# Ledger of designs, part 27: VH-VL binders against Rho GTPase-activating protein 11A (ARHGAP11A)

Target 1, 191 residues: Rho GTPase-activating protein 11A (ARHGAP11A), of Homo sapiens (Human) (q6p4f7r49to239)
Amino acid sequence: VPFNALPHSAVPEYGHIPSFLVDACTSLEDHIHTEGLFRKSGSVIRLKALKNKVDHGEGCLSSAPPCDIAGLLKQFFRELPEPILPADLHEALLKAQQLGTEEKNKATLLLSCLLADHTVHVLRYFFNFLRNVSLRSSENKMDSSNLAVIFAPNLLQTSEGHEKMSSNTEKKLRLQAAVVQTLIDYASDIG
Key: E = the ipSAE of ESMFold2; O = the ipSAE of OpenDDE; V2 = 0.75 times the mean of E and O plus 0.25 times the DockQ between their complexes.

## First folded at step 16 (VH-VL; framework fv_rosmantuzumab)

Design r2 (from p3 with heavy chain Y100W; at its last look DockQ between E and O 0.82; V2 from the best seeds 0.71)
Fold by ESMFold2, look of step 16:
Structure r2 (fold): chain C 191 residues (1-191), chain A 123 residues (1-123), chain B 111 residues (1-111)
Amino acid sequence: as target 1 above (191 residues)
Amino acid sequence: QVQLVQSGAEVKKPGASVKVSCKASGYTFTSYYIHWVRQAPGQGLEWIGYINPSGGDTYYNQKFKNRVTMTRDTSTSTAYMELSRLRSEDTAVYYCAREWYDESGYYDAFDIWGQGTTLTVSS
Amino acid sequence: DIQMTQSPSSLSASVGDRVTITCKASQSVDYEGDSYLNWYQQKPGKAPKLLIYAASRLQSGVPSRFSGSGSGTDFTLTISPVQAEDFATYYCQQSWDTPLTFGAGTKLELK
């Protein structure tokens, strides 16, 4: 299902955010101390059952294990028909990360100004949530670098088949993680 | 000591119902899913379903969906499975089992099993 | 439903032997780099005991003479060396999809 066709909730300070994201992120905030949040796998059979419930508008993530909710959140972005970070910007975002330290962050954030207002609202909401997780890394062991490695494949991949791993592919993956880490670390500056 | 202790053996007539209890001790009951598995005499293992003791959410093997109900009582740390409209092929040992997980996540393996409850369904 | 095929159905061994039990799933049970395949030991009148989870991870308290390997659809449990207490029935179980399913079992008997 397209991202814009999903139910939305009005969230103060952020605007209209897909209700699933609001439900998942608020549920996970109660468990932000969980060690390995997003790194630990949820149950595959429960992930499938929860996805079916969410697809039919059945909400009750508050009783699900945190790692199951985290798995759904990763899957949400991975399975969007079109990536929430527009594919047209991916190459430019990677190039921005090859600049010097101060310039790379500024260029990445400047590119985020090209996003539609709705996309900016959703990304600011989600990346602020990830930033909050990273600020508790002494407890959950998930700093912004760890989260970036996990989420980059979910945010910056197309629905096309997997490409072969090579040294060029590894560099691309590192740059993709760097993009995501910048967006986490500077979440309030997106757009 | 982590353990699951089940209720005693049952003898039932076809068409009746049975409710098996599974009392947890030595761990936080609401932190682990409970699965139910049965084993007919001389046969292998058959999965029935699971319950999340936190919140009470259940999932049943479709084979049993209209005949099985799983519940729990968090105040007594006890899970229950009720099977209705019993048939002779329901004769089996019924186990409750705790879902295991490690630092890498959940794999729906069962690390702690109850001792089993023998159900005999005969006319 | 995922069918789990174990072989052999039974085998005889002596203490000190190396035995290998195989388990084949009707479709891949891999997800995100993990294999959702578990192994249990069961003695008559007793509940199953978890030996191996995630294809190759040894459960706490299980002797290192037990090991698991494989991925995708093909998995093995190896016992080396076999001890007197290892004569039992062994089951594989997939946890990739519902209903969770078990192999029919492999009975390991004293020769």
Scores: ipSAE 0.586, ipTM 0.823, lowest interface PAE 1.8, mean pLDDT 89
Fold by OpenDDE, look of step 16:
Structure r2 (fold): chain C 191 residues (1-191), chain A 123 residues (1-123), chain B 111 residues (1-111)
Amino acid sequence: as target 1 above (191 residues)
Amino acid sequence: QVQLVQSGAEVKKPGASVKVSCKASGYTFTSYYIHWVRQAPGQGLEWIGYINPSGGDTYYNQKFKNRVTMTRDTSTSTAYMELSRLRSEDTAVYYCAREWYDESGYYDAFDIWGQGTTLTVSS
Amino acid sequence: DIQMTQSPSSLSASVGDRVTITCKASQSVDYEGDSYLNWYQQKPGKAPKLLIYAASRLQSGVPSRFSGSGSGTDFTLTISPVQAEDFATYYCQQSWDTPLTFGAGTKLELK
């Protein structure tokens, strides 16, 4: 399903956001202190069941365990027809991560200005949510670095998971994670 | 000690209903899914369904969907499975089981089992 | 439904032997790097006991002589060395799709 064809909700300060993201993040808000949030594997059968319910407009996320909701969020980004971080920006984003800290952050955020407005809104909403999760890292053990490692493959939709690991592949994965981490840490400045 | 204790053996006639109880102790009842599995005499294991920790969500094997009802009572830490319109083929030992999870997540593995409830359906 | 085929249906062994039980799923039970396949032990008149989860992860309290391996559709439970208390029926179980399904079981008997 194309990204724009999904049901959207109007969210103050952010604009039109996919309703699923709003519902999922809202449901997880009360569980952001959960240890290993987004790291723990959810029940596959429950993920399938939840996805089916969500697709049919049933409000079932509030009663689902956090790890299942988290799993659905990861799946949501992974199953987009195109990565939410566009492929044409990947090379530049990765190169930006090889700069000094200050320049890295500035370059990454400048590149985010090349994103479509709607994409910026969605990313700002989602990364602010992740940032909030990371701020509770003393409890949930999920800092921005940990979250970045988890979400980079989902947001960039790289095929490295199916490739043989090499020094070059490992480096690329680190750079991808660094991109996502920067976006989490500076979520409010995206776009 | 973590354990699940089930109600006693049942003898029913075809067309009747049975309700089996499963009382939990030694752990936080409201933190775990409960599954139900049955085993006919001399046969393998058959999954019936599950109920979530709050009791607000259930999922039944389609084979039983119109005949099975799972509930749980938080105040007594007890899960229930009711099976209606009983048939001779429903003769089996019925188990409740706790779905285990760790830091890695859920794999729908059952680490704690009740002792089983024998159901005999005969005319 | 996913069918789980165990082999052999029964086997005899002596204490000290190495025993291997196989389980084949009618379709892959892998998801995001994990295999959703569990192993249980059941003794007569008793409830099943969890031995292995996620194909290869040993359940707490289970002796290290039990091990699981495999991915996709093909899985193996290994007992080495077999002890007197290990003579029982063993079941594999998939948790990739509903309904959850079990293998028909493998009975391990004393030779």
Scores: ipSAE 0.757, ipTM 0.885, lowest interface PAE 0.8, mean pLDDT 94
ESMFold2 (binder alone), look of step 16: mean pLDDT 93; pTM 0.954

Design r3 (from p3 with light chain N38H; at its last fold request DockQ between E and O 0.72; V2 from the best seeds 0.00; counts 0 for: pae E 2.03 > 2)
Fold by ESMFold2, look of step 16:
Structure r3 (fold): chain C 191 residues (1-191), chain A 123 residues (1-123), chain B 111 residues (1-111)
Amino acid sequence: as target 1 above (191 residues)
Amino acid sequence: QVQLVQSGAEVKKPGASVKVSCKASGYTFTSYYIHWVRQAPGQGLEWIGYINPSGGDTYYNQKFKNRVTMTRDTSTSTAYMELSRLRSEDTAVYYCAREYYDESGYYDAFDIWGQGTTLTVSS
Amino acid sequence: DIQMTQSPSSLSASVGDRVTITCKASQSVDYEGDSYLHWYQQKPGKAPKLLIYAASRLQSGVPSRFSGSGSGTDFTLTISPVQAEDFATYYCQQSWDTPLTFGAGTKLELK
């Protein structure tokens, strides 16, 4: 199911946001000081059980371990029928990060202006949440660079299939993380 | 220090119920899931299910659906497993086990086991 | 259900030997680059003891003569060199999917 077809909650300042995203992020905000939030993996068997409960509209996140909620949140973006960052913008986003220091951020944010208004609202909501996590990095050890590395594969998926590990592959991975880091650091400027 | 201590051996008739206790000590009881595993004579280990002591949510192996109930009492740091409508095939040693996690996350391996509770179901 | 097949069902060894025990899952137990496969040792009358988790990670307090390897469906526990206290039954367990399942066990006996 596309994210526009999911149940939504009205969120002050952000508009209508998928209810799952609101529930997951607000639950994780209660645990924002957790060391290694998003880096530590959740339980695979519990992730499957939680996903099933969420898919059937059951409330289940308030008692779940933070790492399980974090895993479900990563899976939410990974399993969207279409990536929330449109695939046809991925190459341009990577190229923007190859510009000079000042220009790369401006170009990345300018490309975000090509997104539909609803997509912009969801991205602002989510990336401001990640920014809030990064502002607690002295306690949770998750700065924006760390979060970017974790979320890049969930947001910038490739359909190319097999890729050989090389110095060029490593550069692509670093550029993907740089895109996400810019979106975290400049979350309020998206769109 | 860290240990799970189970209730003593039980002998039951077919059709009865049994409730096994598992008392945790030396760690924060509500921070770790508790799993139940049994071992019948001549058989391997068989997973029964788990409980989250924090919220009380459970997940049961479908094989035991409608016959097993897992509960806990956070004030005594004790988990319970009740198995009803006992059959001779339920004769086994029943273990409670603590779910392990490390700095990389959860792998659902079991690092602390109770000593086991022997259940004999016979007429 | 994921079936776990251990080989051999039993073996004999002398102190000082190197032994290997194999565990094969009926489907992959990998998720996001990790293998959800664990090894336990069980002595008569005792609860199982965790040796190896996530295929190759040694549990604290377990001697380094125990090692694990493998991915996907094929996994190996290696004991080298075998010590007198290692004669026991060994089980693999998967945690990729419910129900969690164990192999039937491999009994390591003194030759």
Scores: ipSAE 0.616, ipTM 0.835, lowest interface PAE 1.6, mean pLDDT 89
Fold by OpenDDE, fold request of step 19:
Structure r3 (fold): chain C 191 residues (1-191), chain A 123 residues (1-123), chain B 111 residues (1-111)
Amino acid sequence: as target 1 above (191 residues)
Amino acid sequence: QVQLVQSGAEVKKPGASVKVSCKASGYTFTSYYIHWVRQAPGQGLEWIGYINPSGGDTYYNQKFKNRVTMTRDTSTSTAYMELSRLRSEDTAVYYCAREYYDESGYYDAFDIWGQGTTLTVSS
Amino acid sequence: DIQMTQSPSSLSASVGDRVTITCKASQSVDYEGDSYLHWYQQKPGKAPKLLIYAASRLQSGVPSRFSGSGSGTDFTLTISPVQAEDFATYYCQQSWDTPLTFGAGTKLELK
């Protein structure tokens, strides 16, 4: 199901955001200081159970461990029909990361202007959330770089992480992570 | 030391109910999931279900879904498993077990076990 | 349900030997690079003891002579060298899907 077809909530300053994202991020807000948030493996059976409940509109996130909610967030993006960072922008985004710092940031944000308005709203919301998490890195050990490594495969829907590593694959993964890191660091400037 | 101590052996008639207790000590009770597993005499292990740290969420093996109830008492750091409508095939040693987690996360492995509670169901 | 098949059901070994026990799942128990497969040791009249979790992670306090390997559907527990206290029954367990299921066990006996 495309995220546009999911239930949405009106969020001040962001617009219409998938309700699941709002609920999940809201639930995690009190746990953003948790060490290894998004890095720790969650229970697969609980993940499945939570997903089922969410799909049926049942409130269940408030009692779930942060790592399970985190797992659901990763899964949410991974299982979208198409990557929320559209595939047609991937090449340009990766190339942008090979520029100098200032140009990299400008180019990345400029490319984000090619995103659909709704996508921009969703990404602003989510990346601002991740930015907030990263701001607590002294506690949770999850800076924007760490978060980027975790979320890049999910947001770009790439499978390279499970392939045999080559120099080219490694470079691609690094560039993908860099894209996500830039978007986290400049979340408010997306679009 | 970290341990789970279960209630004593039970002898029940078919159709009756049993409630087994599992008292935790040596760790933060409200931070860990508790699972229940049973083992029939000379047989393997059978998973019954789990209860989350707060006690507000449970998941039961469908085989037991209509007969098992798991609860927790945070004030006494005790988990409970009640099994109703007992039958002879429920004869087994029942274990409570703590779900392990570390820096790598949750895997639904059980690192701490109670000593077991023997349940005998016979006419 | 995911069926867990252990082999052999029993085996004899001497102290100092290298022993390998296999566990096969009826379907893959991998998720996001991890294998949700665990190994336990159980002695008569005692509760199971966690040895290995996530296929290859050694539980704290467990001797290094125990090791686990495998992914997907095929897993192995290795004991090397076998010690006198290792003669017991060993179980594998999957936690990829509910209900959680265990293998039938492998009894390691002294030759």
Scores: ipSAE 0.859, ipTM 0.942, lowest interface PAE 0.6, mean pLDDT 95
ESMFold2 (binder alone), look of step 16: mean pLDDT 93; pTM 0.956
OpenDDE, look of step 16: ipSAE 0.834; ipTM 0.924
ESMFold2, look of step 18: ipSAE 0.592; ipTM 0.823
ESMFold2 (binder alone), look of step 18: mean pLDDT 93; pTM 0.955
OpenDDE, look of step 18: ipSAE 0.834; ipTM 0.925
ESMFold2, fold request of step 19: ipSAE 0.527, 0.552, 0.506; ipTM 0.796, 0.810, 0.788
ESMFold2 (binder alone), fold request of step 19: mean pLDDT 93, 93, 93; pTM 0.954, 0.953, 0.953
OpenDDE, fold request of step 19: ipSAE 0.857, 0.840; ipTM 0.940, 0.930

Design r4 (from p3 with light chain D30E; at its last look DockQ between E and O 0.80; V2 from the best seeds 0.71)
Fold by ESMFold2, look of step 16:
Structure r4 (fold): chain C 191 residues (1-191), chain A 123 residues (1-123), chain B 111 residues (1-111)
Amino acid sequence: as target 1 above (191 residues)
Amino acid sequence: QVQLVQSGAEVKKPGASVKVSCKASGYTFTSYYIHWVRQAPGQGLEWIGYINPSGGDTYYNQKFKNRVTMTRDTSTSTAYMELSRLRSEDTAVYYCAREYYDESGYYDAFDIWGQGTTLTVSS
Amino acid sequence: DIQMTQSPSSLSASVGDRVTITCKASQSVEYEGDSYLNWYQQKPGKAPKLLIYAASRLQSGVPSRFSGSGSGTDFTLTISPVQAEDFATYYCQQSWDTPLTFGAGTKLELK
């Protein structure tokens, strides 16, 4: 299901955000100091059980272990039918990261102005959450660079043409992480 | 000394219920899931389900239908498993086991086991 | 349910031998590059003891003569060299899907 067809909750300052995303991020805020948040694997059997409960409208993320919720959050973006960062912007976003230091950030944020308003609200909400995680990196060991590496394949997914690992593929992965890191570091400026 | 100590052997008639206790010591009880596994005489191991001691959330093997209930008491660091409407095929040793995790995450392996509680169901 | 088939059901060995026990899952137990396959040792009258988790990771306090390998559906436990205390029954267990399931066991006996 596309993200705009999911159940939504009204969130002050951000607007209407998918309820799952609000529930997951809110639950993880209580555990933001957890070492290795997003790096450590959740339990596969519990992830499946939790996903099934969420798919049937059963909210119970507040009692789940942080690593399980983190795993679901990564899956949420990876398994959207359409990437939340529209695929038609991916090439431009990567190109923006090849500009000079100050220009790359401005270009990336300018490209975010092309997003629909609802998408901007969701991205601001999520990336502000990731920024909050990164500000606690002295305790949780997850700075914005680490988070970007983890989330880039979940947010900037390419569907067709499985690529062989090469120098070009590695450069693409690095640029994808750079896009995500810029969005984390400048979360309030998205859109 | 990390350990799980279970309640003693039980003899029951068909149709009765049994409640097995599993007392944890030497670690933070609410930080680890507890699983229950049984072993019929001369047979292999069969998974029953798990409980999250911090919130009390449970998941049961569907083969036990609504006959199993898992609970815990965080003030005594004790997990419980109750099996109702007992039948002869429920004769087994019942183990509680702690779910292991390390710096790389969860693999639902069981690193600490109770000594086992023998249940005999006979007419 | 994922069926776990262990082979052999029993075997005899002398102290000092190399022993290999296999475990085959009815479907892949891989998730995001990790294998959800664990190995236990059980002696008569005792609870199982974790030896290896995630197919190849040795549990703390377990001697390095125990090793695990494999991926997908096919896994092995190797004991080399076998010691007197290793005569026991060995179980594999998958943790990829519920219900969690165990192999039927492999009994390692002294020749």
Scores: ipSAE 0.564, ipTM 0.816, lowest interface PAE 1.9, mean pLDDT 88
Fold by OpenDDE, look of step 16:
Structure r4 (fold): chain C 191 residues (1-191), chain A 123 residues (1-123), chain B 111 residues (1-111)
Amino acid sequence: as target 1 above (191 residues)
Amino acid sequence: QVQLVQSGAEVKKPGASVKVSCKASGYTFTSYYIHWVRQAPGQGLEWIGYINPSGGDTYYNQKFKNRVTMTRDTSTSTAYMELSRLRSEDTAVYYCAREYYDESGYYDAFDIWGQGTTLTVSS
Amino acid sequence: DIQMTQSPSSLSASVGDRVTITCKASQSVEYEGDSYLNWYQQKPGKAPKLLIYAASRLQSGVPSRFSGSGSGTDFTLTISPVQAEDFATYYCQQSWDTPLTFGAGTKLELK
């Protein structure tokens, strides 16, 4: 289903956000202290069941384990027809990560200005949520670096998982993670 | 000691209902899913369904969907499975089992089992 | 439903032997790099006991002589060396899709 064809909710200060993201993040808000959030594997059968319920408009996330909700969030981005971070920006984003710290951050955020307004809103909403999770890293052990490693493949939708691991592949993965980490750390400045 | 203790053996007529209890002790009852599995005499294992920690969510094997009801009582740390419209084919040992999870997550593996409840359905 | 086929249905071994039990799923049980396949041991009149989860992860308290391997559709449980207390029936179980299904079991008997 195309990104814009999904049900959306109006969120103050963010705009129109996919309802699933709002519901999922809201449900996880009380569990952001959970150790290993987004790292722990969820029950596959429960993920399937939850997805089915969500697709039919049933409110089921509030009673689901945080691990399962987290799994659905990862799956949501991975299953988008197009990566939420557009492919045409990937090369530039990766190059930006090879700059000095200050230049890296500025370049990454400037590139985010090339995103569609709706995409900016969604990313700002989601990355602010991840930032909040990362701020609880003393408890949940999920800092922005850890979260970036987990979400980079889902947000960029690279085929790296099917490629033979090489030094170049490893470098690319690190750069992809760095992109996501920067966006988490500076979530409010996206767009 | 972490354990699940089930109710005693049952003998029922076809068409009747049975309700098996599973009392948990030694761990936080409200933190784990409970599954139910049965085993006919001399046969393998058959999954019936699960109930989530709060008791507000259940999932049943379609084979049993219209005949099985799973519940749990937090105050007594007890899970229940009721099977209605009993048939001779329902003769089996019924197990409750705790779904295991660790730092890596959930894999729908069962680490703690009740001792089993024998159900005999006969005319 | 996903069918789980175990092989062999029964086998005889001596204490000290190396034994291998195989389990084949009718479809892949992989998800995000994990194999959703578990192994249990069951002795007569007793409930099953979890040995391995996620295809290769040893359950706490289970002796290291038990090991699991495999991916996709093909999985293996290995016991080496077999001990006297290991003679029992072993089951594989998939957790990829509902309903959860078990293999028919493999009975390990003393030679």
Scores: ipSAE 0.801, ipTM 0.908, lowest interface PAE 0.7, mean pLDDT 94
ESMFold2 (binder alone), look of step 16: mean pLDDT 92; pTM 0.949

Design r5 (from p3 with heavy chain Y59S, light chain T98Y; at its last look DockQ between E and O 0.51; V2 from the best seeds 0.00; counts 0 for: pae E 3.7 > 2)
Fold by OpenDDE, look of step 16:
Structure r5 (fold): chain C 191 residues (1-191), chain A 123 residues (1-123), chain B 111 residues (1-111)
Amino acid sequence: as target 1 above (191 residues)
Amino acid sequence: QVQLVQSGAEVKKPGASVKVSCKASGYTFTSYYIHWVRQAPGQGLEWIGYINPSGGDTSYNQKFKNRVTMTRDTSTSTAYMELSRLRSEDTAVYYCAREYYDESGYYDAFDIWGQGTTLTVSS
Amino acid sequence: DIQMTQSPSSLSASVGDRVTITCKASQSVDYEGDSYLNWYQQKPGKAPKLLIYAASRLQSGVPSRFSGSGSGTDFTLTISPVQAEDFATYYCQQSWDYPLTFGAGTKLELK
C-alpha cells in the first residue's frame, strides 16, 4: 500500500500522520521504560494476526505486548514500497556522517530539507517518539545509538543478510546507523 | 524455582463445564504468554489456545473456539481454562505451559509446563 | 492446518547409539532465514520438556547430545550418544501457523 494511501490522523504540531503510527506510538508511550524495547521481535504468527486486526480497524494495540507493537512498527517501515528515507539521498546522508560532529549534524539536517513535506512530518513525529524512548535509556537501555542500529535497515531498506559482511559493508552499516541516530537526536529540527 | 502448578483431577458428566487453574511462581507472571495443551490417553499433543500477558488477548484452536475460555488473574498469578459442553472425547490430561522468549523474541515454544490436570468425562 | 508427520513411530536403541528422528511438515515453516520447529521430550506420566526450538537452537540445560537440523518441511532430531535417561517419546511441533500442531510422536525404547 502506498504511503499516502494509508489512513491518516491529524496530529497537532505534526500534521497528517499515518494512523497506525499514531496508534502504535501512543500505545507504546506507556511502555517506553521497557528494557530492550524494539530489540526483541514479537511472534511472527502473532504479528501477522495483529497486523490483520489493525488493517481491519480493530482496536487491539492496547492489549498487545510492547514487543509486538514494536515489531509492527519496524515492519511498517520495512514494508513501505519505497524507503521513508529516499534512496536518492542515501549517498549524501552517508557522506555527511563522515564530517566533523557539528558539520555532520548541520549537513544531515540540511539534507532533510530536501524531503517532501509529508515525509518530514512523519519523520519528525516518529523520530521525536524515538527520542523520547532514548531519553529513558537509563531504564530501557535503548539509547539513540541502539535505536539507530535497529531502525536504520528498516528506514533505509538496506539489504540485510544478502550481502557478505566486508569491511565496506560494515562501514556502510555504521554510517547508516549514524544517519538515523542524528535524526533521532535532532528530531525537532528535521525539515 | 520457576513452576506452574495446576488444579487437581476432574470428573465430569457430558454437557458439564470444567475450569482448570494454573498457578505460576518463581517468575514474572505478567511477562509471559500462557498456552494450554491437552493429551488424550495414549495419544499425542493438541494445542488448545493461548492468553497473552495482559489477559486482554486470546487465541483459540477453532476446534474449541466456542467452548473454551481462557483468563488470567494477576493478583494470584493464576491462569484459567474453562471448557464447556464437555464430551467424552474431552477426556485427557490438560497442561498449561509458558511460552519461551529471549532477547531475539518469541518462538511459540513452551519451556515450563504444569504437571497436568486429568479430566475424565463419562456418563 | 499444518500437519506434522514423524518417523519412525517407534525405534529401539542401545545406550551409546546414534538415533535420528524425522519430522515433516505439510508446508514450509521457514520465514526470513528461520525455521519455526520445536522438539519436545516426554516421559510417561510427565509433561513434555522442551529440547530444541527454532529447528536447531538447544534449550538451556539440555545436554549437547541433542541436536536439531533441517529447514523448509524436513527436520531431524539427533541423539548421540543415547543415554539411559533418553528413552522417552519425542514430539515435533510447528510454530509457523495457528493452530500450533504436533507430530504424532516417536517412542524411543531400550533395545
Scores: ipSAE 0.691, ipTM 0.864, lowest interface PAE 0.9, mean pLDDT 94
Fold by ESMFold2, look of step 16:
Structure r5 (fold): chain C 191 residues (1-191), chain A 123 residues (1-123), chain B 111 residues (1-111)
Amino acid sequence: as target 1 above (191 residues)
Amino acid sequence: QVQLVQSGAEVKKPGASVKVSCKASGYTFTSYYIHWVRQAPGQGLEWIGYINPSGGDTSYNQKFKNRVTMTRDTSTSTAYMELSRLRSEDTAVYYCAREYYDESGYYDAFDIWGQGTTLTVSS
Amino acid sequence: DIQMTQSPSSLSASVGDRVTITCKASQSVDYEGDSYLNWYQQKPGKAPKLLIYAASRLQSGVPSRFSGSGSGTDFTLTISPVQAEDFATYYCQQSWDYPLTFGAGTKLELK
């Protein structure tokens, strides 16, 4: 359902964040050492059962396997009615990553200043969480480049759907991951 | 060394209940989901549901939802399945099975099975 | 419920043969590039034994003469060459949606 219709929790330093996102990220921080967090598949049947329980207000995340919670989190962003990163900014974000080394990070972060304040708060919350995961990569084997590859299709989805791999498609995927990696590495500078 | 050992055969009358036990050994009981599957004589396999031994949460095949209860006792590493309001159609071998996972994740395959518990329901 | 249709229901083979068993799901069992389909072997009076998970991944300790393939709705278990201990019933199982469901089984018998 719509992002703004979801229950929210007040989170110090970040503001009002969807309660599901807070619950999922908080639960995963207790398991941040999990090898392959976000890369490993959760059980698809359990994801469906957990989603039904969460939709009916049942507290069930604290006992779920970390990879199942991670799967729900990816699904949350993928299935938003409107992408959390506005679709009209996607092309500009990709173009920013085609700039020179110093300029691409600055341009990407500058484009984040165009986001609504509430969106900035949610993105800062989530990307700081991903940065925390990446800082434990010696344990969990998930650095910021790995996380970026995984989350790019969940955050930068288009209505174009599936297409055959080509040189242009491979470049687009690489740029999408680069956008997400910049947001992870510079999470505190978003907005 | 890793094994699931189930309770013995049961004979019940229609309308009764049965509770089958499944004792795990050789691994950390709370790290793996336990599923229950049954097989009627001369027939295939039918999934009943699962339990997460860590928190006790369950999911049941809707066919059994009003008649099945799955529980566990972490102190004895034992899972239980209780089936109530028994009918002759419930005559089957009942298996507990451990859910497998590898470094790539969970695919809800069952790598370790109990020996089975035969339930006969007859008047 | 996802129906799993196995074919054939029974099959006769000699030691050394190549056999294939098919399994068709009533809808796709793929999710995020993985196929949620597993294969088991069951001998009379015994519990099932996992052979293949995720359509094509061989379980530890299972001989390499067993292989799985397919995606979407159509899956195949191949045994080549068949050995004497392989005469048993084989089941496919989907794990994409609850309830988990199995095929009706394929009995492999000695010719």
Scores: ipSAE 0.360, ipTM 0.761, lowest interface PAE 3.7, mean pLDDT 87
ESMFold2 (binder alone), look of step 16: mean pLDDT 93; pTM 0.953

